# Ledger of designs, part 32: VH-VL binders against MAM domain-containing protein 2 (MAMDC2)

Target 1, 162 residues: MAM domain-containing protein 2 (MAMDC2), of Homo sapiens (Human) (q7z304r168to329)
Amino acid sequence: IECDFEENHLCGFVNRWNPNVNWFVGGGSIRNVHSILPQDHTFKSELGHYMYVDSVYVKHFQEVAQLISPLTTAPMAGCLSFYYQIQQGNDNVFSLYTRDVAGLYEEIWKADRPGNAAWNLAEVEFSAPYPMEVIFEVAFNGPKGGYVALDDISFSPVHCQN
Below, E stands for the ipSAE of ESMFold2; O stands for the ipSAE of OpenDDE; V2 stands for 0.75 times the mean of E and O plus 0.25 times the DockQ between their complexes.

## First folded at step 20 (VH-VL; framework fv_trastuzumab)

Design y4 (from v4 with light chain S91N; at its last look DockQ between E and O 0.41; V2 from the best seeds 0.59)
Fold by ESMFold2, look of step 20:
Structure y4 (fold): chain C 162 residues (1-162), chain A 122 residues (1-122), chain B 107 residues (1-107)
Amino acid sequence: as target 1 above (162 residues)
Amino acid sequence: EVQLVESGGGLVQPGGSLRLSCAASGFTFSDYYIDWVRQAPGKGLEWVAWIYSSEGYTRYADSVKGRFTISADTSKNTAYLQMNSLRAEDTAVYYCARDYYESLGWEYFDYWGQGTLVTVSS
Amino acid sequence: DIQMTQSPSSLSASVGDRVTITCRASQDISSYLNWYQQKPGKAPKLLIYAASSLQSGVPSRFSGSRSGTDFTLTISSLQPEDFATYYCQQNWDEPYTFGQGTKVEIK
């Protein structure tokens, strides 16, 4: 359940592909769909690899993007941590769920109140006494919903300090 | 060439109404956001509202929410700002601007109209 | 709301001077900062986007930089056409806000 998303590696995480909203690998140049001409920025070349969901690519705002971990392989409890960025935080929703093998979803974290532009650290108490998936979920309120980015997922068997 | 031309400014009494127009040319209107930005005499710039004309999404600054309505007619490549319940503090030159918005939320106003003056005075 | 504090409010300079203008954000906005030039009686004109990227057609004497929440616009050798008011503008989060402006006047 740990991943830095480098070397084009998703560490077993899967994007649940659908036609409307999806997670993508970030870093480097991308074409702007609203531009007459493609544009690249020096800022993009300074970014390492990460996962992101961007409102500019969303076709229908009723569905959500989901990035899903592999099932846990052994009982574990402790602190799940990750770094995230949210631009336009009042116009999107970023949440973390668990799903067990019976299909039960439970929200274990939600970004409330917008963070700053730096990468923000989230520390979430996490318990998987039996096989579970961790799901990172994003929804947008409209076309200027900004983006959500995710990097450096890790786990520690000790309680979160938060 | 990209052009935006504002019109409809003038003198109006407090509580009155006025409609501004922003006629656009030289680009695909549905590909861009159109923003209104105002500047009180001798003062700085204040963002007012934007519209995404292809889908009709809008957003307003809190100072004008409930009083101003932004709209667009794509067949005429024209955006409008309907201003109701005008106050003295709404006195400003009103600019429309082409809003270039791209992936990862990069955004800037790359072309501006000449502005139209709205004066709210008894 | 993200406040943009611009300094100085005005300055007097001669042709050929090096001019610097500072803009400070009230929170981290990454490089989501634009600079505009406005000449008297005219609309603003985009100079720099993404903190340091020069807009097409803007002379190379203009440059932008970022250090944390501090952003600087530099004119390396002031020209007669550069006497204007300069505004920074953040686009990290709505409402998009402008600095109060810096007026560059003829000495």
Scores: ipSAE 0.490, ipTM 0.777, lowest interface PAE 1.9, mean pLDDT 84
Fold by OpenDDE, look of step 20:
Structure y4 (fold): chain C 162 residues (1-162), chain A 122 residues (1-122), chain B 107 residues (1-107)
Amino acid sequence: as target 1 above (162 residues)
Amino acid sequence: EVQLVESGGGLVQPGGSLRLSCAASGFTFSDYYIDWVRQAPGKGLEWVAWIYSSEGYTRYADSVKGRFTISADTSKNTAYLQMNSLRAEDTAVYYCARDYYESLGWEYFDYWGQGTLVTVSS
Amino acid sequence: DIQMTQSPSSLSASVGDRVTITCRASQDISSYLNWYQQKPGKAPKLLIYAASSLQSGVPSRFSGSRSGTDFTLTISSLQPEDFATYYCQQNWDEPYTFGQGTKVEIK
């Protein structure tokens, strides 16, 4: 489930189909002087990539965008870390879920508010004793949902330090 | 031509009420946010509230929350600001502005009305 | 709330001068910063959006730049019609906050 989103396969991460709002690949292009897109966390450059969801595409303001990992293939437990940015946090909720093959959802993390434009580090205790997915979800609760960006997912078999 | 015209300002006593109007023209009203921004005499600018008339969403600054109500009549292309429990510190020129909300949540006030003066004084 | 510290509060300049106004955000707001011009008795007018994008119809002598949390409005050659008060405004998050303003006066 580790991913820096720098390769075309995106480590197997996929969107749950939504006709309006989905996670997109950001970065990879020259930043113009007017660009408001963040630089990727991996390389801190214009050429790096990250995932982001943009509220401008939301048609119903109860919509959810989900980025779903491949199923885990071996038992694992430890600390799942990732970097994220949230803009217009009043009208979106950014959460991390697990989902097993039986369809059981569990929220294991939710972003705090407020934030700034810097990349934030999330460290989440993660356990997958059997195959399951992790799901990065952005739920929009209003018209000004802004954007959420995600980069550099990593896993350590050691418990989170905080 | 995009145009916003405020009206309804005047003199009111503390604790009183006043209703401002913002008549919009020259654009699709429901596609934009409308904001109120106020400016106390000789002071800077303070954001007050916005409305997204297409969905009826509203948001307020803490300084006016519970006292002011922003609303809109899309059939009239008009936004309103109902101001109750007015205080001396609410004295200001009140502007309505077209709030252009763009991708990734960046936005600006690209068109403003001429403003209407609200004076709260005993 | 995000604080926008604008400086200077006022400055005197002559026609033809290069004028620089600065706003500092209390946190990283990326380029979510706009600049407005306001003349006495008039509504604010948008000059720059997204820190450095010139609004349509605004003279090219106006420009905006960003360095971290510092934002700069520059008038390359001040014209008579440019004497006014200028405000920065962040739109990173609510409440949208403005700088205190900079009054550009004739020397």
Scores: ipSAE 0.808, ipTM 0.922, lowest interface PAE 0.7, mean pLDDT 93
ESMFold2 (binder alone), look of step 20: mean pLDDT 92; pTM 0.930

Design y5 (from v4 with heavy chain S54Y Y100T; at its last look DockQ between E and O 0.62; V2 from the best seeds 0.51)
Fold by ESMFold2, look of step 20:
Structure y5 (fold): chain C 162 residues (1-162), chain A 122 residues (1-122), chain B 107 residues (1-107)
Amino acid sequence: as target 1 above (162 residues)
Amino acid sequence: EVQLVESGGGLVQPGGSLRLSCAASGFTFSDYYIDWVRQAPGKGLEWVAWIYSYEGYTRYADSVKGRFTISADTSKNTAYLQMNSLRAEDTAVYYCARDTYESLGWEYFDYWGQGTLVTVSS
Amino acid sequence: DIQMTQSPSSLSASVGDRVTITCRASQDISSYLNWYQQKPGKAPKLLIYAASSLQSGVPSRFSGSRSGTDFTLTISSLQPEDFATYYCQQSWDEPYTFGQGTKVEIK
């Protein structure tokens, strides 16, 4: 579940297929010519990597971008943490869901509008007593949805530090 | 060439109404946002509203929300600003501008009209 | 709302001088900052977008840069036609907000 998105590695995360809006790798050696983000969180440089969703490609508001973890392989409980940025947060919604193999789909976190470009830390209590996947989802509410960026996903087996 | 031409300014009493027009040419009108930006005499610039005519979305600054309505007629390549319940503080030159919105939310006002003066006074 | 603070409010300079105008954002806005020039009686004109990208048709003596939340417009060699007021504008989030302006006067 842990990923810093470096070294051409998505750590088993995949996009749920969508013809228009998907998560992309940003930063690095011009891996995505659409990325103009000045620095990533991991390296604090333009050479570092992160994942992002760009609203420019959305044709319909019903379309969402989903970044899906591998299924968990053992029971786990603790704190899932990650860093994110939201540009134009009035026109997008960034959420975290879990989904088990029976299709039970539950929102476990939704971003507050943070108000600035700095990387924001999220800490989410996470419990997977059965195999499940974690889903990072971006939806857009209007035509100027900006972008959402994600980096440094990690898990700790202890409760979140509040 | 891209051109924007405002019209409809004038002298209005407090509580009155005016409708401004922004006639656009030289670009595909429905591909761009059109913004109104105003400048009070001797003051700086204040964003007022935008419209995306393809889908009919609009947004307003809090200072004008509920009093001003932005609209467009794509058959005439024209945006409008209906200003109701006018106040003295609405006195300004009103500019319309083409709002270019790009990938990752990069955005800038790359073409502006000449402006039209609205004066609200008794 | 994101506040944009320009300095100085005015300056006087001679033809050929290097002129620097600064703009500070009240929060991190990445490079989502534009610069405009406005001559007396005229509409604003876009000079710089995305903090440092020069708009087409703008003379190369104009440049923009960013350091954190501080943004700088530089005129490397001031010309007589550069008499104007300059505004920064953030495009990170609504409402779009402008600095109060910097008036450049030619000595």
Scores: ipSAE 0.465, ipTM 0.794, lowest interface PAE 1.8, mean pLDDT 85
Fold by OpenDDE, look of step 20:
Structure y5 (fold): chain C 162 residues (1-162), chain A 122 residues (1-122), chain B 107 residues (1-107)
Amino acid sequence: as target 1 above (162 residues)
Amino acid sequence: EVQLVESGGGLVQPGGSLRLSCAASGFTFSDYYIDWVRQAPGKGLEWVAWIYSYEGYTRYADSVKGRFTISADTSKNTAYLQMNSLRAEDTAVYYCARDTYESLGWEYFDYWGQGTLVTVSS
Amino acid sequence: DIQMTQSPSSLSASVGDRVTITCRASQDISSYLNWYQQKPGKAPKLLIYAASSLQSGVPSRFSGSRSGTDFTLTISSLQPEDFATYYCQQSWDEPYTFGQGTKVEIK
């Protein structure tokens, strides 16, 4: 479940396919002509990579972009951490969900407002006693959704300190 | 040629109302956000509101929320600013500006009208 | 709200001078910063967008740069038509906010 998005396999993370808006790899030689995107958190340079969603591709508001982890393969509980940025957060909602094999969704985290261009650390209590996915979701509820960036997902079997 | 032309400014008493117009031409009106920005005499610039006429979304500065209403008539390529409950501090030249957010993912005001003066005074 | 602190408030310069105006954001706004020129009785004119991109039609003597939350507008060689007031503006989030302005006057 840990991922710095620096390898091509993206740690097995995949999009829920959306014809309009999806999570894309940012950084490196990839440049978005529509938005001024951040440098990655891992290396804090143009050489690093991260995942991002850009509202410029949204055609219908209320659209959702989901980045889905592989299923967990062993029971785990602890603190799930990741870094994120939200630009123009007034018209988007950035959340983290779990989804089990039965399809049960549970929101376990939602980003606070307002955002800035600094990388924010999220620490979320995470429990997966049976196989489940984590889903990073950005929902757009207006025309100025901006971008959301995600990087450096990590897990510790120790409870979050926040 | 892109052009924005404001009108409707004038003298009004405190508590009064005024409606400004911004007539746009030279571009596809509904593809852009239109913003109002005001400038008090001898002062700096203050963003007031924007409208995305394609979907009808609007947003306001806190200083004008509940008092001002931005709207648009796409058939006329015109944006409006209905100003109610006017205060002395609303005295300013009001500019409408084309906002490029929809097209480029970031915003700047690349075209401005000439402005229209609103004076709120007893 | 994001505050944009612009400096100096005014400066005197001569034709041919190199002029530098600074704007500091109260938080990280990436490169979502624009520069405008305004002459008396006229509407603002866009000079630079995205911190360093020159607007079409703007003379190349104008340039913008960023260092963290500090942004700089530079006029490499001031021309007679450049005497005006300049404003920075953040476009990171609403409300969009402007610097207080810098008046460039003739020395």
Scores: ipSAE 0.496, ipTM 0.850, lowest interface PAE 1.4, mean pLDDT 92
ESMFold2 (binder alone), look of step 20: mean pLDDT 91; pTM 0.931

## First folded at step 21 (VH-VL; framework fv_trastuzumab)

Design z1 (from y3 with light chain S91N; at its last look DockQ between E and O 0.72; V2 from the best seeds 0.00; counts 0 for: pae E 2.7 > 2, grease 19 > 18.9)
Fold by OpenDDE, look of step 21:
Structure z1 (fold): chain C 162 residues (1-162), chain A 122 residues (1-122), chain B 107 residues (1-107)
Amino acid sequence: as target 1 above (162 residues)
Amino acid sequence: EVQLVESGGGLVQPGGSLRLSCAASGFTFSDYYIDWVRQAPGKGLEWVAWIYSSEGYTRYADSVKGRFTISADTSKNTAYLQMNSLRAEDTAVYYCARDYYESFGWEYFDYWGQGTLVTVSS
Amino acid sequence: DIQMTQSPSSLSASVGDRVTITCRASQDISSYLNWYQQKPGKAPKLLIYAASSLQSGVPSRFSGSRSGTDFTLTISSLQPEDFATYYCQQNWDEPYTFGQGTKVEIK
């Protein structure tokens, strides 16, 4: 479940295809004058990679972008951490869900607002006593939803400190 | 040639109403956001509202919420600002601007109208 | 709301001078900052977007830079047509907010 998104296989994470909004791989190129791209968290560089969702392509706002992890393969409990960026627009919701093989879908985290342009650390209590997926979900409630970026997912078998 | 032309400004008493128009030409109206930005006499710029006409979404500054309504008629390539319950502090030149919105949410106002003056006074 | 503190409020300069205007954001807004020029009785005109990108048609004597939350507009060699009021504007979050403006006057 840990991932820095620097390998081509993206640690097995898969974007659920959506006609309107999707997760993409960001970074890996030099900035140009026609974009404002965040630097990845791993290397703090333009060449590093991260995942992101961008509202610029959103046409309808009833569908969400989902980045789905592989199923967990062993029981695990502890603190799931990741870094994220959210533009402070009013029209996006960034959440983390779990989904088991039976289809039980549960929200375990939601991003707070407002924020700043820095990478934010999220620490989430996570328990997977049986195989389940984690799903990073972005929903847009309007056309100016900005972007959400995700990087450096990690897990510790110790409870979150905060 | 991209053009924006405001109209409808004038003198009104406090508590009165006024409707401004922004006639756009030279571009696909529905592909852009249209914003109103105002400037009190001798003062700086204040964002007022935006509309995304293709879907009808709108947003307002807190200072005008509940009193102002932004709308658009795509068949006429025109945006409107209905101003009710006007106050003295609403006195300003009102500009409409084309709002370009790009990837990762960066945006700018690349074209502006010449503005229309609204004066709220007893 | 994000405050944009612009300085100076006014300055006097001569043709050929190097002019620097500064804008500080109350928080990290990355490079989501634009610069506009406004002449008396006229609408604002976009000069710089994304902190340092020059708008098409704008003379190369104009440039923008960023250092943390500090943004700078520079006119390398002031021309007669550059006497005007300049505004910074953040587009990181709504409401979009402007600096107080800097009036560049003839010395």
Scores: ipSAE 0.806, ipTM 0.922, lowest interface PAE 0.7, mean pLDDT 94
Fold by ESMFold2, look of step 21:
Structure z1 (fold): chain C 162 residues (1-162), chain A 122 residues (1-122), chain B 107 residues (1-107)
Amino acid sequence: as target 1 above (162 residues)
Amino acid sequence: EVQLVESGGGLVQPGGSLRLSCAASGFTFSDYYIDWVRQAPGKGLEWVAWIYSSEGYTRYADSVKGRFTISADTSKNTAYLQMNSLRAEDTAVYYCARDYYESFGWEYFDYWGQGTLVTVSS
Amino acid sequence: DIQMTQSPSSLSASVGDRVTITCRASQDISSYLNWYQQKPGKAPKLLIYAASSLQSGVPSRFSGSRSGTDFTLTISSLQPEDFATYYCQQNWDEPYTFGQGTKVEIK
């Protein structure tokens, strides 16, 4: 459930495939056309890696991209943390859900309006008493919805610090 | 080659209405956003609104929300700014600009029209 | 709203001088900053986008750089046609805000 996305390793996370919007690996030797990319959080350099999704190819009203964790294999409870960036924050919705094997879908976190370009820390109380998936979801409200980047997913068995 | 030509400026009383036009040529109109940016006499630049003409997506600055409406007629390659409930602080030269928006949200106004003056005065 | 503060508000310089103009953002905007030139009675013209990328057709004497939330426009050797007002503009988040402008005048 933990991942820093380095060494082209997705730690078992997969997209729910969508023809228009999907999560991709950013950073490393992958270059933006402007030679400027968000630096990854782990190494704070252009050589580090992160996951991102971009609204530029949205064709339908409110397209969604989902990055889905492996099912949990043992009961766990504590603090799920990750770093993220949101560009043009009012134009997309970035949320975290859990889904169990029966299909129960629960929102456990939602980004508000982080206009800050720096990597932002999210700390989310997380409980998985039964096998479940963690789902990072971005919903776009049109093609000018900016991007969302995600890095450094970790878990601690201790309550979140607020 | 790429050209943007504003028209429709003039003198109007407070509370009045005015409609600006931005005629575009030399590019595929549906591939770009069109923005309005204004400049009060002797002052700096203020973004007003944008439209994505192919799908009709729009956005407005808070200072003009509910009073201004941006629209486009793709058959005429023309964007419009309908300005209602005009105030003295809306007095400015109004520019339309081609807005190039690309992946990772990189964005810039690469071509501008000549501007049209709107004066709101009694 | 993200505030963009330019300095200086005006400067006088001679042809051939190296000129620097600074723009500070009120928060981190990464490299989402553009520079425009505006001559009297004319529309603005894009010079630099993405903090440091030179627009096509702009002379190489213009350059841009970033240090944290501070952005710099540099003209390495001022030419007669460079006397104008310069604006920075952030495009990290709406509303897209401009700096107050820096007027570059002949000394």
Scores: ipSAE 0.395, ipTM 0.765, lowest interface PAE 2.7, mean pLDDT 84
ESMFold2 (binder alone), look of step 21: mean pLDDT 92; pTM 0.929

Design z2 (from y3 with heavy chain Y100T; at its last fold request DockQ between E and O 0.68; V2 from the best seeds 0.68)
Fold by ESMFold2, look of step 21:
Structure z2 (fold): chain C 162 residues (1-162), chain A 122 residues (1-122), chain B 107 residues (1-107)
Amino acid sequence: as target 1 above (162 residues)
Amino acid sequence: EVQLVESGGGLVQPGGSLRLSCAASGFTFSDYYIDWVRQAPGKGLEWVAWIYSSEGYTRYADSVKGRFTISADTSKNTAYLQMNSLRAEDTAVYYCARDTYESFGWEYFDYWGQGTLVTVSS
Amino acid sequence: DIQMTQSPSSLSASVGDRVTITCRASQDISSYLNWYQQKPGKAPKLLIYAASSLQSGVPSRFSGSRSGTDFTLTISSLQPEDFATYYCQQSWDEPYTFGQGTKVEIK
């Protein structure tokens, strides 16, 4: 369960498609008229790839965007880490869940309002003694919900450093 | 030509009420947010509220929550600011502005009205 | 709330001078900063958005730049019509907040 999203590679992650809100691939080869990330004007910020959800593309705000990992294939315990960006943090909720094969759904992390606009590191204690999926979820509360971006998911078999 | 024209300002006693209007022309009203921004005499600018008229979404600065209500009539391309329980510190020129909101949250006030003066004094 | 601190509060300069105005954000706002010009008795006018993008119809003598949380508005060659007060405004998060203003006096 590791992904840098480079070369249009999703590492087995799938978007739980719905007609209203979905994760998209950003960076690199796709640029709209005003698609400037917070540090896009500084050198080389446009070359990396990431996943993102943007409230401007959302039709209905009752549904959530979900990016879902492959099922784990062996028992794992340790630290799941990733980088994220949140704009307009009080109008969106960015959370991480696990779901087992029986459908048990558990929140294991939720974003706090970050103190900076750059990429923020999250480190989450993660245990998968049984096969399970990891789910990155975004919900918006209104039309100015901003965006959430996600990159560089990794796992270490040692306890998170806090 | 994009235009916004405010009206409805005047003198009012503390605790009184006043309704401001912002008549818009030269653009598709439902495609933009309309914001109210105020400027106390000799002071800087303070954001007050916005409305997204096509959906009826609104937001308010903490200083005016519960006292001010923003609304819109899309058939008249007009936004309104209903101001109740007015205080001396609400004395200001009130501007309406077109609020352009883009992907990745880029946002700016690209057109402003001339402003309307609200004076709250006993 | 995000505080925007402008400096100087006022300045005097001659026609043709290079003028710089600085705005500092109380936290990281990336490039989500706009600059406005306000002449006496008039509404503000957008000059620059996204820290450095020049609004249509604004003279090229105006430019904006960013270094971390410090933002600069530059007028490369001051003109008589540039007498005004200049405000920065962050658009990263609500409430949208403005700097206290910088008054530019031509002489």
Scores: ipSAE 0.550, ipTM 0.813, lowest interface PAE 1.5, mean pLDDT 85
Fold by OpenDDE, look of step 22:
Structure z2 (fold): chain C 162 residues (1-162), chain A 122 residues (1-122), chain B 107 residues (1-107)
Amino acid sequence: as target 1 above (162 residues)
Amino acid sequence: EVQLVESGGGLVQPGGSLRLSCAASGFTFSDYYIDWVRQAPGKGLEWVAWIYSSEGYTRYADSVKGRFTISADTSKNTAYLQMNSLRAEDTAVYYCARDTYESFGWEYFDYWGQGTLVTVSS
Amino acid sequence: DIQMTQSPSSLSASVGDRVTITCRASQDISSYLNWYQQKPGKAPKLLIYAASSLQSGVPSRFSGSRSGTDFTLTISSLQPEDFATYYCQQSWDEPYTFGQGTKVEIK
């Protein structure tokens, strides 16, 4: 589950294909002429990588983009952490779900609205007593959904502090 | 050539109503957002509302919510601002502007109309 | 709401002068900042977008830069047609907010 998205395999994370909105790999090159692209959290550089969803491609509202982790292979419980950015956000909802092999889908986290361009730290209590995957989901409810960026997923077998 | 032309401004009493129009040409109307931005006499600029005509989606500044309604007729390439319950503080030149929306939510107002004056006075 | 504090409110300058206008955001807005020029009785005109990108048709004497939450519009050599009021505008979040404006007057 841990991933800094710096390797081509993306730690096995897979975007669920959607005709209109998808998770993409960001970074890895010189900033564009507009200099508005976020820098990755890992290296704080233009060459680092992150995952992002962009609302510019949304054609219908209530479009959902999902980034799905590999199935866990051993029982685990602790604190799942990751960094994220949300631009604007009046028309997007960023959530984290778990899904087991039986298809049980459960929301375990939803982003609040920090409102700034900084990388935000999320800490989520996570328990996987049997194989399951985590799903980073962005739902767009309007045309100006902005972007959501994700980077540096980590796990600690210790409970979250806050 | 991209062009926006406002009309409908005038003098109204407090509590009155007025409907502004913004006629657009020179671009695909439905591919852009249209915003209203106002400027009180001798003052700065204040964003009022935007519309995404493809879906009819709208957003308003808190100062005008419940009183103003932005709309559009794509067949006429025209945006409208229906202003009700007008107040003295609504007195301003009202501009419509073409609002681009690019990757990563970046946007700007690259074309503006000439503006139309709305005066609210008893 | 995001506050854009623009300074100075006004300045006097001569043709050929280097002019600097500053806008500070109340929070990190990345480079989501635009600059506009407005002449009396006219609509605003876009000069700079994304903090430092020059709008097509705008003279190269105009430039924009960012340092954290501080944004700067620079006119390297003021021309007669540059006497106007300038506004910054953040596009990071709604409501979109403008700076108070800076009137550039002839000395």
Scores: ipSAE 0.852, ipTM 0.934, lowest interface PAE 0.6, mean pLDDT 94
ESMFold2 (binder alone), look of step 21: mean pLDDT 91; pTM 0.929
OpenDDE, look of step 21: ipSAE 0.640; ipTM 0.886
ESMFold2, look of step 22: ipSAE 0.534; ipTM 0.814
ESMFold2 (binder alone), look of step 22: mean pLDDT 91; pTM 0.925
ESMFold2, fold request of step 23: ipSAE 0.515, 0.516, 0.477; ipTM 0.805, 0.799, 0.777
ESMFold2 (binder alone), fold request of step 23: mean pLDDT 91, 91, 91; pTM 0.926, 0.929, 0.930
OpenDDE, fold request of step 23: ipSAE 0.848, 0.818, 0.781; ipTM 0.932, 0.925, 0.915

